# Designs tried in a protein design chat: miniprotein binders against q9h3h3. Part 149

Target 1, 235 residues: q9h3h3
Amino acid sequence: EDGFTAEHLAAEAMAADMDPWLVFDARTTPATELDAWLAKYPPSQVTRYGDPGSPNSEPVGWIAVYGQGYSPNSGDVQGLQAAWEALQTSGRPITPGTLRQLAITHHVLSGKWLMHLAPGFKLDHAWAGIARAVVEGQLQVAKVSPRAKEGGRQVICVYTDDFTDRLGVLEADSAIRAAGIKCLLTYKPDVYTYLGIYRANRWHLCPTLYESRFQLGGSARGSRVLDRANNVELT

## First folded at step 12 (miniprotein)

Design yC55
Fold by ESMFold2-Fast, scan of step 12:
Structure yC55 (fold): chain B 235 residues (1-235), chain A 85 residues (1-85)
Amino acid sequence: as target 1 above (235 residues)
Amino acid sequence: SPELIRWKIEMLLRFAEILLKRAEELFKEGVDPEEAKELLEFVLRLLRMAIEIAEKLGNEELLKRAEELIERAEELLRKLEELLK
């Protein structure tokens, strides 16, 4: 029973990735068009399957903004999958360290800061701030989920290219905070997403590596970042 | 790449089968049939996506697997809809 929630979340994420995306691509589109695009596609109004009254008539998996320097590299995902199946069959313990090694071996290094917000003005405002930071070059790429039929929170994902580069992960956190974001952030490596590691996974792994909490009056960073697995403060 | 798309379809079919078995178990246990129906409708969406992509790839083995799962899912959906009347 515990594993079924993780399989459902993994299946939803896979389906969203394979449905069409609404993309503002700063590599080919002038930055001056961003505000109009954000007004046309506020994430609180874009529906997952194109409900009546939404800006979209067709299914939308994700709403995304690509930075000028964005160059996607997912690594060897197929080799990762084969190694993952072999690991499960071997009976060896499945731990964060083992998954980190598989990710490094197969160059599946990207990861993302996650924020979950209820549909509405605060979500749309947060997304606009993130999108502008991407187009201005402070962040590389970001996406936000459309509104689900049943409601619930939507997620903004802000990507970094290498989850093993702690300085790069912390730099992205700083840029998110500089964009005016004050909510809780958690960081998830894409290897966990590809392998279907979400909350209530069958291996009882924490699905995120780091958390960031906004801190007013912080002299150094403006946020407090914690290593979730080791309960060690990084900032 | 065609290999990456093939891998994604294989994963979708694996997830669909796991969730379909869960929906079948919920039906057999007599738990909330509306929950089972919602899960099954989601499974059918995954399988229709898999069929569309398998057809574009010309992969007859994946297409056959998806069609077999859809037949099972549609049979269960018919039973759940009858129960919910």
Scores: ipSAE 0.475, ipTM 0.818, lowest interface PAE 1.9, mean pLDDT 85

Design yC56
Fold by ESMFold2-Fast, scan of step 12:
Structure yC56 (fold): chain B 235 residues (1-235), chain A 85 residues (1-85)
Amino acid sequence: as target 1 above (235 residues)
Amino acid sequence: SPELIRWKIEMLLRFAEILLKRAEELFKEGVDPEEAKELLEFVLRLLRMAIEYAEKLGNEELLKRAEELIERAEELLRKLEELLK
């Protein structure tokens, strides 16, 4: 089993969040400057620790774009942590439903669509499309990981305000598809991230709520969305 | 908030210790010394981050724990660099 891999992934995620970010903030920067910013910081070339030859000389945790209306609300993460500790000692089952209730109670509602792509032109092109959708107001906020020291796939995260708002989650999927994205997408609520629910979690929970697959000539949305917990097609 | 920062420092220290033990195992077994070194360099980054935040928080106990783990990690790094010559 990959317990050490799960801890390593969680540690990397926390370190990335705590290191500096490269941000295009549409709340304070004109949209006309986006193309130059994207050319300066292509995610396939920005290195995690500022390796020689990269655009950055310092560590970068994330490359992010904030939309004009973006107003971050992380909710009551401290209350969530305390309630999580109490839940684990209560003997009550730990299920997607229980975690949803915990998230609602503590207003930890944000979530994200995830896409994993190899470093290269296709990643940079996908990120540019997502960034434009954010600046133009079709999406609220997004970030992409820098290039890892050992290589491997990079992740683009596209956030929504409320994972319990299914329509909002599906609208974000549609906007991602409209930006030309054709790869597999999965949706993860931030409450799972805060509580350490990754691929190999000890509670054996599916780490994502939805899966989106590009569908040629299928739905008007350009994708099929599956509710992973219930194994039910939504589109 | 101070409580959230303290929780993050505790998590960084927990991860650092788990990964440090993994690096120590790789060294003891004499396999994957380059992987062990890369893992250990990451552990040292986590610990330096923990120290920075613990200093800002003014928490002496967390600072001491991080410093002890750094000494342990730096000793292993010295041995790995000697092995990789």
Scores: ipSAE 0.572, ipTM 0.865, lowest interface PAE 1.2, mean pLDDT 86

Design yC57
Fold by ESMFold2-Fast, scan of step 12:
Structure yC57 (fold): chain B 235 residues (1-235), chain A 85 residues (1-85)
Amino acid sequence: as target 1 above (235 residues)
Amino acid sequence: SPELIRWKIEMLLRFAEILLKRAEELFKEGVDPEEAKELLEFVLRLLRMAIELAERLGNEELLKRAEELIERAEELLRKLEELLK
């Protein structure tokens, strides 16, 4: 039943990516309209399949905010997949470094800070802060999941262009903290998603590259960031 | 792009078939028909996505497979709706 459950979750994730998104696109929409858009589509109230009483009449896969500088680039995912199959058959070690090199070679560089919150005011408040940071240019792009039928936690994803750019990843963390976010954050490169690196994977790799914890009082930057792949404290 | 679209169709069809078999088993055993119907409605959603992509790609074999699964799913849905009356 474990295999069935995992495949059901994977099917739901794929369907969400393919279903319509509710998007505030700062490239074409004035920043002054953001607060009204956030009030219209609070993520705790937007339902995955458009239930009665929700703001949406149709299914919603993701609620997203695109910054003015957002330029989508998925890289060469087909080349990445072919190289991944070749790597698995080659007998070469499968490590964070090897996956990083595949991602660089195929320009699959995006990644994201993840935060998981229960439906409610705290989720909506956190999303509003992130959305404003995106529109103000402090972050590039973000999305949040709609409310699932089972009522589990929702996820906010804050993207960076290049997971290999440590400074950029840390700057995004700082911007998230400056937006008032205090919960645990984890960072996952999109290459791990494309290659199926999830919890308890066959290669025993940590599914996230970085972890950020809010640091009260003693920290000049507001958070402590750990590089989980290399077991190194960055802050 | 065409190869990525093809991969997406194959994954959607694989997920749909696995979940459809689960819905068929729940119906056969008379276990939780309302949950079986919800699962089947999700299966139909996956299959409609697969059909849209297969049509865009122009891949007749993938389109035919998706259409066969949707007919099978729709037949089970009719039976479940009758059972839930």
Scores: ipSAE 0.586, ipTM 0.879, lowest interface PAE 1.1, mean pLDDT 86

Design yC58
Fold by ESMFold2-Fast, scan of step 12:
Structure yC58 (fold): chain B 235 residues (1-235), chain A 85 residues (1-85)
Amino acid sequence: as target 1 above (235 residues)
Amino acid sequence: SPELIRWKIEMLLRFAEILLKKAEELFKEGVDPEEAKELLEFVLRLLRMAIELAEKLGNEELLKRAEELIERAEELLRKLEELLK
């Protein structure tokens, strides 16, 4: 039951990654073109499968912005998957520590801050703020899901290069807050996504490492950050 | 790499088979035929991706597996569309 839900989510994620992306790549495109691109492709209007009347005529898996210094490193995902299957058959306990070691061994280090917003002006405004922060160099890379056929909330993902680099994760949170984002954020390492670690997983692991809440009239950081695995406030 | 492409095909086929079985169960129980149809349309999308990769890889066994699942999925889709008329 839980396995079926995880498999369906994993299948959707794989399909989105394999479908075409709408990309603003600051490595090759002048920053002056960003505002026109954002106006052409507001995420609340871009549909997953290119429905009539949407800005896209073809399926779109993700809408993404790459920063000028962005250098992708997905690691050895195939080796990670093979090692995961071996780990499950070994009888060794599956814990955050063993998953962290698997990720380090296979160089699958990236992670992301997630925010979930309903389709509409607030989503489009939040995405525009994040996209500008990426192009201006305060963040490295971000993507947002298109509007699903089933409807529901859309997700903005803001990536960091190394989920084991706590300082880097916290710096990204600060930059997101500086961009005007006030909603709840959660941080998920890509290794958890590749291995199908979602809510109510078989191993009873927390599906995210950190949670960030906006502080009204807040601290210099603009947020309170909780380490969910260890139940420690980092702020 | 050919090994990465093979792994992607195998994952697509695995997901498609799991979700196709779920669509078949929903159809048999007569519950929410619109949900079953949407799931099946997604299954067909996964299988088309698998076929494209299998053709690029030149792997006839994987291509045949994907084609067999497509035929099974399309048969169920025809039955669902008849129910939804």
Scores: ipSAE 0.668, ipTM 0.899, lowest interface PAE 0.9, mean pLDDT 87

Design yC59
Fold by ESMFold2-Fast, scan of step 12:
Structure yC59 (fold): chain B 235 residues (1-235), chain A 85 residues (1-85)
Amino acid sequence: as target 1 above (235 residues)
Amino acid sequence: SPELIRWKIEMLLRFAEILLKQAEELFKEGVDPEEAKELLEFVLRLLRMAIELAEKLGNEELLKRAEELIERAEELLRKLEELLK
């Protein structure tokens, strides 16, 4: 976040992943219960460390919705970290292509579309739309950050299984747009998150692979999706 | 796996030490004591996570390292709270 070092951002991400999550799991919970769950846990009101005035008294790292077909696979993150240390000592160039190869070798393939929104109605409405799309099967899994102590923007993450599957990444973008989302989206592979690739990284890598902007084109809605590594428009 | 848990503990301890040093520097320079306190509270949270994992893993070396850092962090917290009175 603004003014935080890469180490601080990485530490916060790790802590959030390790703290308890509020989960609606469509694999075991009837879809008819989703609306009540969304009303109980609006992300603009759920606090990161608990608060007397919030829906939670205990810390919450993430608020998540799992689709009926969701099957988690983080890959070999430990092997990825070992290979990353070896790469850094090898003198070999650190590029998007090199990181892509590390991710493929260690099966760390998941990635996510990110949207950043201020706490409030628009965030809660966007999250509700995404959550419904997950439960209805148009998206596989999503999570949203709780409200930080000082406020600031919250993030909705919509996951895809394989960041190297461009069609799958674009289909997720389309499903997000179909859910009524019109804000800027950026796509980040989880390998970048595990390796600490954030803004202002020492390797001068763009921390996201794709950028999606809402575009209304006459009789059909669409997105302009930019491949940030190659600076090429895909749609 | 035990190896993954050990790696998580080591990462938590590394982050905690880096951020604790930042909080100590802010305190020493008398700059932004509220920011230093917030950073320190986060450091203490990372250390408590490390302690919980080290206890589950049964690794006394990592547990001791985490406990030493939490004592250091709690001492700084006491000083900051006194300063912010």
Scores: ipSAE 0.622, ipTM 0.882, lowest interface PAE 1.1, mean pLDDT 87

Design yC6
Fold by ESMFold2-Fast, scan of step 12:
Structure yC6 (fold): chain B 235 residues (1-235), chain A 85 residues (1-85)
Amino acid sequence: as target 1 above (235 residues)
Amino acid sequence: SPELIRWKIKMLLRFAEILLKRAEELFKEGVDPEEAKELLEFVLRLLRMAIELAEKLGNEELLKRAEELIERAEELLRKLEELLK
């Protein structure tokens, strides 16, 4: 019951990962082709299950841009899953610290900054800015969800290779802000996604590690980042 | 790997069963039949994915479990469509 919303979100994430992706791969495609690709596949118009009236007739799980240096490394997800089952049956406490340790042990280190936006111009503009930053080498890889049947907000995910590397996570935040992004950002380690930790999870864990809020002018550099677990401002 | 594929099938089946039970509860209570139908359509998609993976893996036990859930889901879908006519 506590897990119903988390189970549904986990199911949708798994289904999206398994469905086909629309990818601009800067490792094999000239950067000059990006603007045409973005115009062809604006995320506000690409539909999750295909529609003759949209850019896609077939299902699309994600729209993604890979940077020139992108080298996927999911770690040992299989070992992580086995260790997670063992932890749950052991009766030992399930805490952010134990999950961090499982992730490190199994090399499941990637994570992502998340931004949720309604379908429309602001989403498409934000995605275009992120995609250009990826192709220019300021970010490593990003993806955006297609438009769901029921509407609702879409999510842009901007990945970093190591969630335990605080400096790297903060550098990605700065690059996102430099790309013109002003909305709320939250940071989620992929280990939480693999283990089904979303809002209203059974273990009552906060599903994100960091929060970034844009700020106009002032003494700070473009954003304030909060460590949500420790309630400490990092910037 | 076969172990990772098996894990994915088991997760898909677990999600499908949980969401199917929720769709059955909504139908029984007569609340939001259109929401129940949309949820059930998603359940059927998860079960189709599980079947495709189970067939590729050659695991007859997982395939049979997925087929049992899809029959249950299709029966509920027929009832919901009749209700929504």
Scores: ipSAE 0.706, ipTM 0.908, lowest interface PAE 0.8, mean pLDDT 88

Design yC60
Fold by ESMFold2-Fast, scan of step 12:
Structure yC60 (fold): chain B 235 residues (1-235), chain A 85 residues (1-85)
Amino acid sequence: as target 1 above (235 residues)
Amino acid sequence: SPELIRWKIEMLLRFAEILLKYAEELFKEGVDPEEAKELLEFVLRLLRMAIELAEKLGNEELLKRAEELIERAEELLRKLEELLK
């Protein structure tokens, strides 16, 4: 049953990426229009496949906000996949370091902080905070999943350009915390996604590079960040 | 790139076929017709995406494969809708 579930989830993820997105693009739209856009498209009410009772009549794969400086760069994904196939065929050890090197060589450097929230006011409020941080320049780009037909948790993804830039990853975490987010955050580089490395993979690699937990009552940066791959505390 | 588009079509067709087979099994056993119908609606969506990409790529073989799977899925959907009446 795990195989069927994995294929179904992979198909849904691919379909979402290919379906239309609802985008607030700060590169071409005045920041003053953001509040009205957020009110029109709260993620708890935007439905995956459209509904007469929702803000959308047509399917929506993702709801996204692009910052003024956003410049998409997926790198050489084809070269990455070819090199990955060659590595597997070679019989050489597959380690976090090897994957990192493949990502650098093929310029597949982006990654994202993930947070999972149930549909409702808390999700919409969290998304509004993240969206404002993006438009104001504290974050570069973010997206949130629409409401699934069967319900379940929705995900907010906050992207950084380079998962090897530890300071940049930590700065994004700080901006997320400053926006009022208190839930658990996990960071996954896109290279793991492109290579199909998920929680239960055959190489026993942890797909999460960093983990951020909210700190209560402290005067610190608002969170404790752990490097999961090396088991080292960063903050 | 054309190679990336082809890879996407191949993946969509693979997913559609796997899910279609599962929907066919559900129908054969008669245990979850509503779930089977929802899966078929999703399968048809994947196949429509594959058709659009195959037409853009100009690949007749992939287009034909997607059209054959659509006919198969539509036939099962017709049977399920009649069962659910």
Scores: ipSAE 0.593, ipTM 0.876, lowest interface PAE 1.2, mean pLDDT 86

Design yC61
Fold by ESMFold2-Fast, scan of step 12:
Structure yC61 (fold): chain B 235 residues (1-235), chain A 85 residues (1-85)
Amino acid sequence: as target 1 above (235 residues)
Amino acid sequence: SPELIRWKIEMLLRFAEIFLKRAEELFKEGVDPEEAKELLEFVLRLLRMAIELAEKLGNEELLKRAEELIERAEELLRKLEELLK
């Protein structure tokens, strides 16, 4: 009875992508300005639809940090959508393997590590750590959601270029851990986001590919990564 | 690309229709008026985005569809707000 459907989550994601973003772009802005920008726009205080009492009076879809080498490549999203409709009509099984093949064919390869945190100090501290790692070149790009009207959890997304490149996905996890992040992480390919694959999808697919847990007691990696669909440990 | 913009408009219109229908259902049943109002406010936001994109694309058909849905949503919102007074 939470009232959120897969359609509602997809619509909110689309609206957020289309609304203005607050961006720190390390390609054009000196790294020395980052701390002041983070202090001006703490994600726990930035409101989704604006509030005269918050840092923003106008709607904000995302708060983002672009690394020095960041070059966006969404692939052929239009071709992906057309192929997805054809696939659903064809009667072929909708499986993780079928979606992976569809993504590869249309070069929709990006994905992201997700962390969900309640509004407050821990969220703002985690975001600051991730933002610094991006500006220092250890991660490529990241974004965090603003505070929703209903006060639910906010999400930090840390992107990688290619979800099929397991080594690259694991390297991003290591960099997130090195930035001081200890909470649960899950990895979602953008193809799932574009096709509206969320928790309660009609195809019964797991909405994320990997799960990362902070490893207490210390290890070379600092985390344990699991393939969620196959229940196989990768680290 | 013009094709990607067209797809975005069609998706926005599809979402707006889904949530508008849900808001109409809640209004007709006389339940959850605050939820119906929140859905309508979201519908209007999605439709305004669709209108902006349709104007930029110059697609009269998509613009007309968005305008018809916004009139329908605004009428329901007026009725709901009168009920909540």
Scores: ipSAE 0.606, ipTM 0.878, lowest interface PAE 1.2, mean pLDDT 87

Design yC62
Fold by ESMFold2-Fast, scan of step 12:
Structure yC62 (fold): chain B 235 residues (1-235), chain A 85 residues (1-85)
Amino acid sequence: as target 1 above (235 residues)
Amino acid sequence: SPELIRWKIEMLLRFAEIMLKRAEELFKEGVDPEEAKELLEFVLRLLRMAIELAEKLGNEELLKRAEELIERAEELLRKLEELLK
């Protein structure tokens, strides 16, 4: 049952990545057009497979905002996969450290802060805040899932270029908090996604590298960030 | 790269077969026919993606595998629609 859930989630993620995306690209579109675009495509109303009653009649995999400086680099995913198969066959230990080295060797360094919210005003408001931060240059790129046919929570993903760059990861967290986001955030490196590291993995690895919890009035940053891989407070 | 495209096709085909087998099991047990139908629609979507990539890659073997799974999924969908009447 858990195995099927993991396979199903992986299949849905792959399909979403391959379906068309609705993109506001700040590299080619003036920032003044963002508010109209957000009003046209609120994530609580955009449907995954299209519906005449929604803003989209055709399937949408993701709703995304690209910052002015955004330059995608997924690295050598094919080389990563080949090396991963070889590593598993070798019997060598599978640890956060070995996965980190594998990711560095193949330049698969991107990662993302994740937040899960129910469809509705709060999701749309949170997404609008994130989108504005991206267009204003405080964040590099973000995407949000469309509404599933069955309902359920939607996810906002805020990407950083390099999960090994702690300062960059923390800076993104600060920008998310400055945008008014107060919910739990978890950070997942894309290498874990490509290698199928989910909550119930065979190597007992924590599927999230960092965790951020909102704090009122204490920290100047507005949040407490924990390194889950090493169980160490960073802020 | 052609190798990455091939890997994506293989993953799509594997996921489609896993989901299809689940739909087949739901049909056999006579439970959640609406869920089985939604799962089959998702299977067909994955397989159409696989076909598009296989055609782009020019790989006849992968194209044939995708077409075989589509035929199997469509057959189950026909049976399921009859059951839902």
Scores: ipSAE 0.621, ipTM 0.876, lowest interface PAE 1.1, mean pLDDT 87

Design yC63
Fold by ESMFold2-Fast, scan of step 12:
Structure yC63 (fold): chain B 235 residues (1-235), chain A 85 residues (1-85)
Amino acid sequence: as target 1 above (235 residues)
Amino acid sequence: SPELIRWKIEMLLRFAEILLKRAEELFKEGVDPEEAKEFLEFVLRLLRMAIELAEKLGNEELLKRAEELIERAEELLRKLEELLK
């Protein structure tokens, strides 16, 4: 069925969230230790399920950096799930607008800019730049996936605390660009992650809200941000 | 909360069953036994997570359901390993 890939991706995301994380926590660790930590745990070498030859012998779900002001707030995920079941049962159309209202009602507001990169030096370099921006206070929190057994691309997630705050989302994009990142970025609200909205989902929704493309020269901003669902430029 | 933990267990079991069914279909069709084995290894991981949560919650019914799915997955894994010899 056209929903299978979304279910599989949702299962992998849940498992990764539940497995141990490697965390640099700037709330409790001096910023001067970051470079050594990054050298010890380059994401291209950290393996998803552990390997005696890699930096980790045990499974790692995510490699994360928490900023000095980071305070986890997932909102009312339980209430969100109950409302989601009710929405599906109601027969009412499932649209980005209805999901946005569920998220606001239950305070599930966080979201993230995503970048997908092949394992290697470029991934490790991009992650190091993002991690430094988090520790220096330009970004709030970020994580990167470890290397999968199967291979394939890894993902860097850069979080914002409120996906409905367009200015905050755009400010995070600017900070990512200032860190030297030039690849395609897409923005996904965490409500979509909690509800299992990935590519090939049953409702045929675009799994991301925004897209950012680096633009050298001409633009004062340095990037163009597009509302994917409406095909409207925000910058 | 106990309700959130129960919901997590239910989701893990649902995902495990979907992926297990996919592995069973691949095995029956004789298609990509390596991919089927990868699904089964992941299914077993999801089920171990479910068991740990069910034990902490003290829910015997959820624990039993997870154990039944593990037996089913292990049986298919044995068949796949025999085929891949």
Scores: ipSAE 0.644, ipTM 0.883, lowest interface PAE 1.0, mean pLDDT 87

Design yC64
Fold by ESMFold2-Fast, scan of step 12:
Structure yC64 (fold): chain B 235 residues (1-235), chain A 85 residues (1-85)
Amino acid sequence: as target 1 above (235 residues)
Amino acid sequence: SPELIRWKIEMLLRFAEILLKRAEELFKEGVDPEEAKEMLEFVLRLLRMAIELAEKLGNEELLKRAEELIERAEELLRKLEELLK
């Protein structure tokens, strides 16, 4: 909900990825240490560029938790960018289907459930629930943005390996709901992030593929998931 | 991967150029000088990242491009700081 342009958001995302991360890595750290780590680095208090009054004195791009089985695979992002430039020059229509095909061709398959929350107790509580689900093996990996100097909402990202694997995407949603999360979730494939597809993009594409809404009373999953790109209900 | 590092430098430079041009436009129009300064500070951060990567890669052409953009950005920052006093 920032007033930034798509290019500015893409630049900020790249800068955050390149700055140091605060990581709890369950591949090398015992799960019993998680609660102390969460208390040390609540995302509402960790600042983007390091504030003498915060837990960090140096810049932090992301606060992340890696699951025990986490194996990063970004695919061929360089080849994806080259193909994207060629697509734009070709005059061929730019649609969700065309972008899906580019992602598959270049093995850029990861994606993430996003939730945006104001800095404070609810954000820190939500992050703690997600982090525990990752360490316990219900989710693969997650990260949360630090507090920006200009203020605004922070984002929690919960990753899945393959955005084309609907069952995997829905399983991640179920695990997020089981962790006590009730806010709106949207799912964004990393291909859209790499290509700078945000709200109000030039191609008028919906910046997310799926939406999940908490469903009180009657849903076995705890949520209703919609495929907004294709206008179909998945649950 | 040297090719991945090169791609990252090129992306950083491209973003820096786009945002720098917007900061220059805001300055020229006399609109939102504080926003222009914040954008310019971010541009300088992107360019410093690009320089560190270009030095590691040993690519003199990319290094020179980043240095030229930094000089341009620092000149605008000096003008904005004077305007905001």
Scores: ipSAE 0.656, ipTM 0.898, lowest interface PAE 1.0, mean pLDDT 87

